# VH-VL binders against b7kms5: the designs that were tried, part 37

Target 1, 80 residues: b7kms5
Amino acid sequence: DTFETVRNTIRIESEVDESLRQLCHEERITKETWLEAAYLYLCEKPEELAQVIQLAQERLSQRKAIADYKRAKTMQERFL

## First folded at step 19 (VH-VL)

Design w_5
Fold by OpenDDE, look of step 19:
Structure w_5 (fold): chain C 80 residues (1-80), chain A 125 residues (1-125), chain B 107 residues (1-107)
Amino acid sequence: as target 1 above (80 residues)
Amino acid sequence: QVQLQESGPGLVKPSETLSLTCTVSGDSVSSYYWTWIRQPPGKGLEWIGEIYYSGSSYYNPSLKSRATISVDTSKNQFSLKLSSVTAADTAVYYCARDYTLDEPKEDFTIYFDYWGQGTLVTVSS
Amino acid sequence: AIQMTQSPSSLSASVGDRVTITCRASQGIRNDLGWYQQKPGKAPKLLIYAASDLQSGVPSRFAGRGSGTDFTLTISSLQPEDFATYYCQQFFNYPFTFGQGTKVEIK
């Protein structure tokens, strides 16, 4: 099989990123191949996928709140 | 799927108030900033202003004295009013979702990922 | 207000060509830059955000680069559906401002 890669910027919570990097180092894999493998695995596990999606939605909600706070504070400081 | 749609009169007389509404579907207005942008025929794009569901808003200084943006969470809509219009206000008016993405440390990034189809408003006597 | 200047204002190209559009900010805007594609009678479509991140659903032949004051949008191999007007926009400070646009026409 042949494949092409796409470059993406991934923003990961610092503690999660550190833990993931340590795991990848120990297992001699990369974050990219971990994400690919995890997704492909979950595609075959609909119940587990649904659980991951729910968790992702919760984390997104929290991240959005943080982002909005940063924006409000920073943009007010820049503009005023 | 997120969809935005502008609505309002396509013709406004000089000195009157332009009034448009953007109806949002597929997402809640309480989760994002919302913006208005306009484009005169054959010309570039001009940012009008934005609003957060809490009521906090920013406007282009060029239009601040005349522009008012409001949000109605109960209807999942936000609106634009532009007073004392002249021929210079003739344009296609777009509403868009204004997304804030968290970045490392104190940073963040912004982009308009979903747009309405736009509605032409002509100012003419 | 921060001024955004695109270059060129227009260009002619053929299918398969590599096309590069430049956007310059009057002051540093970090990576707070977006690229849009607009076709006649249509709303602008987001292509790139945060200067280099590709919006979902956008073909990989589109690429954004740059930070600070100088930015580029590159189409590696122009396709028939890519003939359009392209705009850059800064999100660094109010008011948000757009470049004047670059019209990519068929040669």
Scores: ipSAE 0.639, ipTM 0.900, lowest interface PAE 0.7, mean pLDDT 95
Fold by ESMFold2, fold request of step 20:
Structure w_5 (fold): chain C 80 residues (1-80), chain A 125 residues (1-125), chain B 107 residues (1-107)
Amino acid sequence: as target 1 above (80 residues)
Amino acid sequence: QVQLQESGPGLVKPSETLSLTCTVSGDSVSSYYWTWIRQPPGKGLEWIGEIYYSGSSYYNPSLKSRATISVDTSKNQFSLKLSSVTAADTAVYYCARDYTLDEPKEDFTIYFDYWGQGTLVTVSS
Amino acid sequence: AIQMTQSPSSLSASVGDRVTITCRASQGIRNDLGWYQQKPGKAPKLLIYAASDLQSGVPSRFAGRGSGTDFTLTISSLQPEDFATYYCQQFFNYPFTFGQGTKVEIK
């Protein structure tokens, strides 16, 4: 069926997750319905979608840099 | 999409240096850790080593004195050199992307998500 | 180096069977373990990372469990495309060692 759902795990920055959880609770919606609605809304707004994509790319780059730093620090301590 | 492809001579003489290059497309070699793995015919997988593009590298102790991994950012490639080879170095060689996933607090997760197709290198006279 | 021991080295099973493969580390590795599937003539494919997290595009019939030293990979209903060799790999400390592999064959 077209409306079939899938189960996925995602990782969200803790402050963003807390804020999103509060919003969803106050509006009586779920995170998954918010994510679906936000994406569908942006699909009809090309310029706004592009801005969201740019922000997402910046956040991804930041998270990767943090992860690599943590790895270098920890592995050097464990190896030595 | 990220793609990796190994290249280099399929036949190497004993005591010479095995030299392989992994060409990365769909992403920058300057963005991740990169690793080499090998598998002798009919046998299991052996991790050779890894490099972060800035020069930090780590090697399997069994190969530390013979293996060198390097990065060529201008060609978007990374390479393996294995010196003083013997028949025991006959294997399929794989390159792979070595991904670090951010985790809460001071933690992280490592996995190898993109692999090249592999290239057989035979060491014989 | 941390030694990774898989059991069994091979097994035979029928389509639809539940299959469990075990991986044991010679010391604690927390959840820093991945599972890979390899078919003949092909590169390994990542199935599971962090002991239990399913990689994108991997069917949900694959499940990883465990922490510390004892880990399992379970295939809840074996399919024809699941006949392959499976490897675990630890990522806790250098060198990043693999288990010796488990070959899953059709019965």
Scores: ipSAE 0.568, ipTM 0.851, lowest interface PAE 1.1, mean pLDDT 91
Fold by ESMFold2, fold request of step 20:
Structure w_5 (fold): chain C 80 residues (1-80), chain A 125 residues (1-125), chain B 107 residues (1-107)
Amino acid sequence: as target 1 above (80 residues)
Amino acid sequence: QVQLQESGPGLVKPSETLSLTCTVSGDSVSSYYWTWIRQPPGKGLEWIGEIYYSGSSYYNPSLKSRATISVDTSKNQFSLKLSSVTAADTAVYYCARDYTLDEPKEDFTIYFDYWGQGTLVTVSS
Amino acid sequence: AIQMTQSPSSLSASVGDRVTITCRASQGIRNDLGWYQQKPGKAPKLLIYAASDLQSGVPSRFAGRGSGTDFTLTISSLQPEDFATYYCQQFFNYPFTFGQGTKVEIK
């Protein structure tokens, strides 16, 4: 395995990010290695992966609704 | 996976109305903003306008209120009408998904992540 | 309307070169800028959103930088498949204007 890395940016809810940072500090790992390990672990567990995907879909829908509201409000204020 | 496909007449006579439909598959039209973009042959891209699925819309003022975008949720489609066309309206027309990404506090970001393949519309007598 | 000016309008480069394309906004747009790649006869493809964030599936040799009025797209090691025209687009305010494009030719 090559172990070559790819640089990405990720947006995470602030309280989730704080909790994840604390976990990684306590376990002496990086956020990046935690993400890689979590994904690799779930790949071997189809039932658990399906539950994570369901939660991710719910969170995506919630974030999308919030974003659309912010956009409508802000663009109305910017409209020339 | 989300897919968009433009359809409509490839030839339109001057002064008539250009009418295009974008069919959305792999997702619901009722969840996003949707946009039309055009590109005259050999030229750059021009944003035409957008619609939120509930009917709120905004248009490029360069089109002088000639553009109308609409949504048909029952067919999972959205459409463009451009009235009083001239040769200057000859272009490849693209439809695209207009995504709003949530950002911290009261912020957000916008991008067009899925595009149709484009359809050439020629305005000529 | 916010005018977006790209530079250069075209360039020629060799495989492996580092190339940089610039985009300047006529007023501040924060980081509300996207970069798109368009190959001949194809639809544009999103590369970068929010000025610097790489879209899923886009190679890491593409990088966006900038905020306010001055933005760059850099290809760190040009590949044969990078022959295309590149566009910036601002999303700060209506109308969501594009730059005029930069054609990249592989020597």
Scores: ipSAE 0.565, ipTM 0.853, lowest interface PAE 1.1, mean pLDDT 91
Fold by ESMFold2, fold request of step 20:
Structure w_5 (fold): chain C 80 residues (1-80), chain A 125 residues (1-125), chain B 107 residues (1-107)
Amino acid sequence: as target 1 above (80 residues)
Amino acid sequence: QVQLQESGPGLVKPSETLSLTCTVSGDSVSSYYWTWIRQPPGKGLEWIGEIYYSGSSYYNPSLKSRATISVDTSKNQFSLKLSSVTAADTAVYYCARDYTLDEPKEDFTIYFDYWGQGTLVTVSS
Amino acid sequence: AIQMTQSPSSLSASVGDRVTITCRASQGIRNDLGWYQQKPGKAPKLLIYAASDLQSGVPSRFAGRGSGTDFTLTISSLQPEDFATYYCQQFFNYPFTFGQGTKVEIK
């Protein structure tokens, strides 16, 4: 019995995506199976999971700042 | 998990200033855009305005002369003041988180993902 | 201001029906459109952003389509909990206007 799947949309920074695609190609896996495996592995490793979460929080902060900058610039140009 | 809660007087006299506060928990008010929306009884939603935590703000043209949104970082709150109110300002007032999602190239998307429960403000002579 | 027109203003449908709600913008807004669900006495809830992307926790029976000026929200199999009013909102330019709403009544 195979685990049921759901469809999700995610956005990954292009350089990271290219690197991940290459890894998955070399190892003959898919991005989704890599994501599932990484999460399941980390669930048993509290210290390693904490490091991943810290990095994710840093990247999220960077993404928010970039998005807010784009918004401010664009809306300034559009608002009349 | 982000939670928003509106507070303020439920009854305001005509010509006075409506004052509402939104208390944010689970995240910092200093991290996002924040918005106010209102809904007159039995009617649709109307965007009032927004503020970015650094002070940049935009208002609905029909309200910009009367509406002011501000941030109080010490209390993790943002507020709405609407001056010179009339019966037409009777509505349920919502606060919401105004999220900007990064997208490829120079693009972004906006959505309001967390909303307060709403507070009814009645303006009565 | 960009005007957002929803149709129909209200509808009645049976559980299991496919329901489609239309939202039209008075000018092109690309895919800068969200859909919200509001149940009586409660705050609106985000369903769809960027015209077609499902918010976390939203059932897959909800689908958004469109770009430019014409957008649709489809509920592929209406459930009893889908009784609500649905609003579209554009975020292309200030003020961020909502459609007038579409009330979906079941039975």
Scores: ipSAE 0.554, ipTM 0.856, lowest interface PAE 1.2, mean pLDDT 91
Fold by OpenDDE, fold request of step 20:
Structure w_5 (fold): chain C 80 residues (1-80), chain A 125 residues (1-125), chain B 107 residues (1-107)
Amino acid sequence: as target 1 above (80 residues)
Amino acid sequence: QVQLQESGPGLVKPSETLSLTCTVSGDSVSSYYWTWIRQPPGKGLEWIGEIYYSGSSYYNPSLKSRATISVDTSKNQFSLKLSSVTAADTAVYYCARDYTLDEPKEDFTIYFDYWGQGTLVTVSS
Amino acid sequence: AIQMTQSPSSLSASVGDRVTITCRASQGIRNDLGWYQQKPGKAPKLLIYAASDLQSGVPSRFAGRGSGTDFTLTISSLQPEDFATYYCQQFFNYPFTFGQGTKVEIK
């Protein structure tokens, strides 16, 4: 199999990133190949995929709230 | 799928107020920033301003004295009013979703990911 | 306001060509830069955000690089549908400002 990689910047919550990096180290894999493998695995697991999507949506909501707070705070500080 | 659609009169007389509405579908206007951008014919893009669904707004200083952006959560819309228009305000006006992405530490980044098709507003007597 | 300067203002290229467009900010904007593609009569389409992150649905032949003041948009192999005008935009500070655009035309 041949493939071409695409460069992406991935922002991961610190504790999750640390745990994931530890796992990858122990298993002699990378976060990138972990993400690829996890996605491909889930593509064959519709129920599990649905669960992961639900979890991802919840986490996105939290991230969005944090981002908006940061933005609002920054703007307030600039105009104070 | 998120969709935005501009609506309003395509012709406005000088000194009058330009009024446009952006109708959002596929997502709620709540919990987002929303923005207006314009483009004079054959020219580049100019950011007009933005508003958070809760009402906080910021404007381009070049238009601040004349521009007002508002949100109507009940209609899932946000609007632009530009007073005292002149020929210089002739442009295609775009509404867009203004997304805030969380970055490490205290940082964040912004981008406009969903745009309306744009609506031409001509200022003429 | 932060000034965004694109170069070149226009270029002619052929299908399959590697095309590079640059954008320079008048001051440091970190990675708070976006790239848009606009075709005649259409709204700008987001290609790149945060200087180098590819927007969903955008072909991988598009790539954004840079930080601080100097940024580049590269099309590795120009396709027929890529002939358009491209804009950079900074989101570092208000007011948000755009580059003047780069028109990519058929040679």
Scores: ipSAE 0.768, ipTM 0.929, lowest interface PAE 0.5, mean pLDDT 95
Fold by OpenDDE, fold request of step 20:
Structure w_5 (fold): chain C 80 residues (1-80), chain A 125 residues (1-125), chain B 107 residues (1-107)
Amino acid sequence: as target 1 above (80 residues)
Amino acid sequence: QVQLQESGPGLVKPSETLSLTCTVSGDSVSSYYWTWIRQPPGKGLEWIGEIYYSGSSYYNPSLKSRATISVDTSKNQFSLKLSSVTAADTAVYYCARDYTLDEPKEDFTIYFDYWGQGTLVTVSS
Amino acid sequence: AIQMTQSPSSLSASVGDRVTITCRASQGIRNDLGWYQQKPGKAPKLLIYAASDLQSGVPSRFAGRGSGTDFTLTISSLQPEDFATYYCQQFFNYPFTFGQGTKVEIK
């Protein structure tokens, strides 16, 4: 069986990316297949999925704050 | 899901002030930028301005002297006022969510992912 | 303001065709480029953000490429629902500006 892939850039926090890349190297897999596998696994684990979603929401909040700060800083530099 | 809806009068007389409100549902106006875009009939798109929920705003220089965007967090709305309108301000006005995505280093990326359906405002005497 | 120039302004194509639309910025905008699809009487719909990232819910036949000043939107196999006007938009600097649009019409 074959499937079609979709290109979608994944931006990962540097420390997590480093650890994940090391794991993928050791296990001879890719970050992409790791993400696919992790999602499929969690789809069958509703409690674990809920926990991951909560963690993801927390991380998103932090990332959003960083992004907004960068944007605000950039605007200040450009317009002030 | 996130939804945006424009509301306001569809007809405004020349020299008067155009006033529109965007009602957001499915998400809080807090922690986002919000933007207005317009499109004259049969023409392209023009960015009007943006506002962060905390009140910081930026405008297209072409409209800066006349445009005011505001946010009402208590109503989960943001608004556009455009003063001294002329026939050139006749357009479909869209509100949209302005998302800031973190990028590596000191960079970030912006895109408008959720749009209202748009509301036609005609300036006519 | 940064000028965004699309080419062509209009094109005719058939279902199944490969369609490519280009967008050129008057200065470097890195990857701060979005693509929208707009059908008559409807709001623009985000297709691509960050020059090459596909928005959720958008078919994989749409692809964005490029960085700096030259960008492309490609529809690998045109479908009936793809006949519309397409716009690029830069988010690199204020004011945000759009291309003039490319109308994809049925041949």
Scores: ipSAE 0.790, ipTM 0.934, lowest interface PAE 0.5, mean pLDDT 95

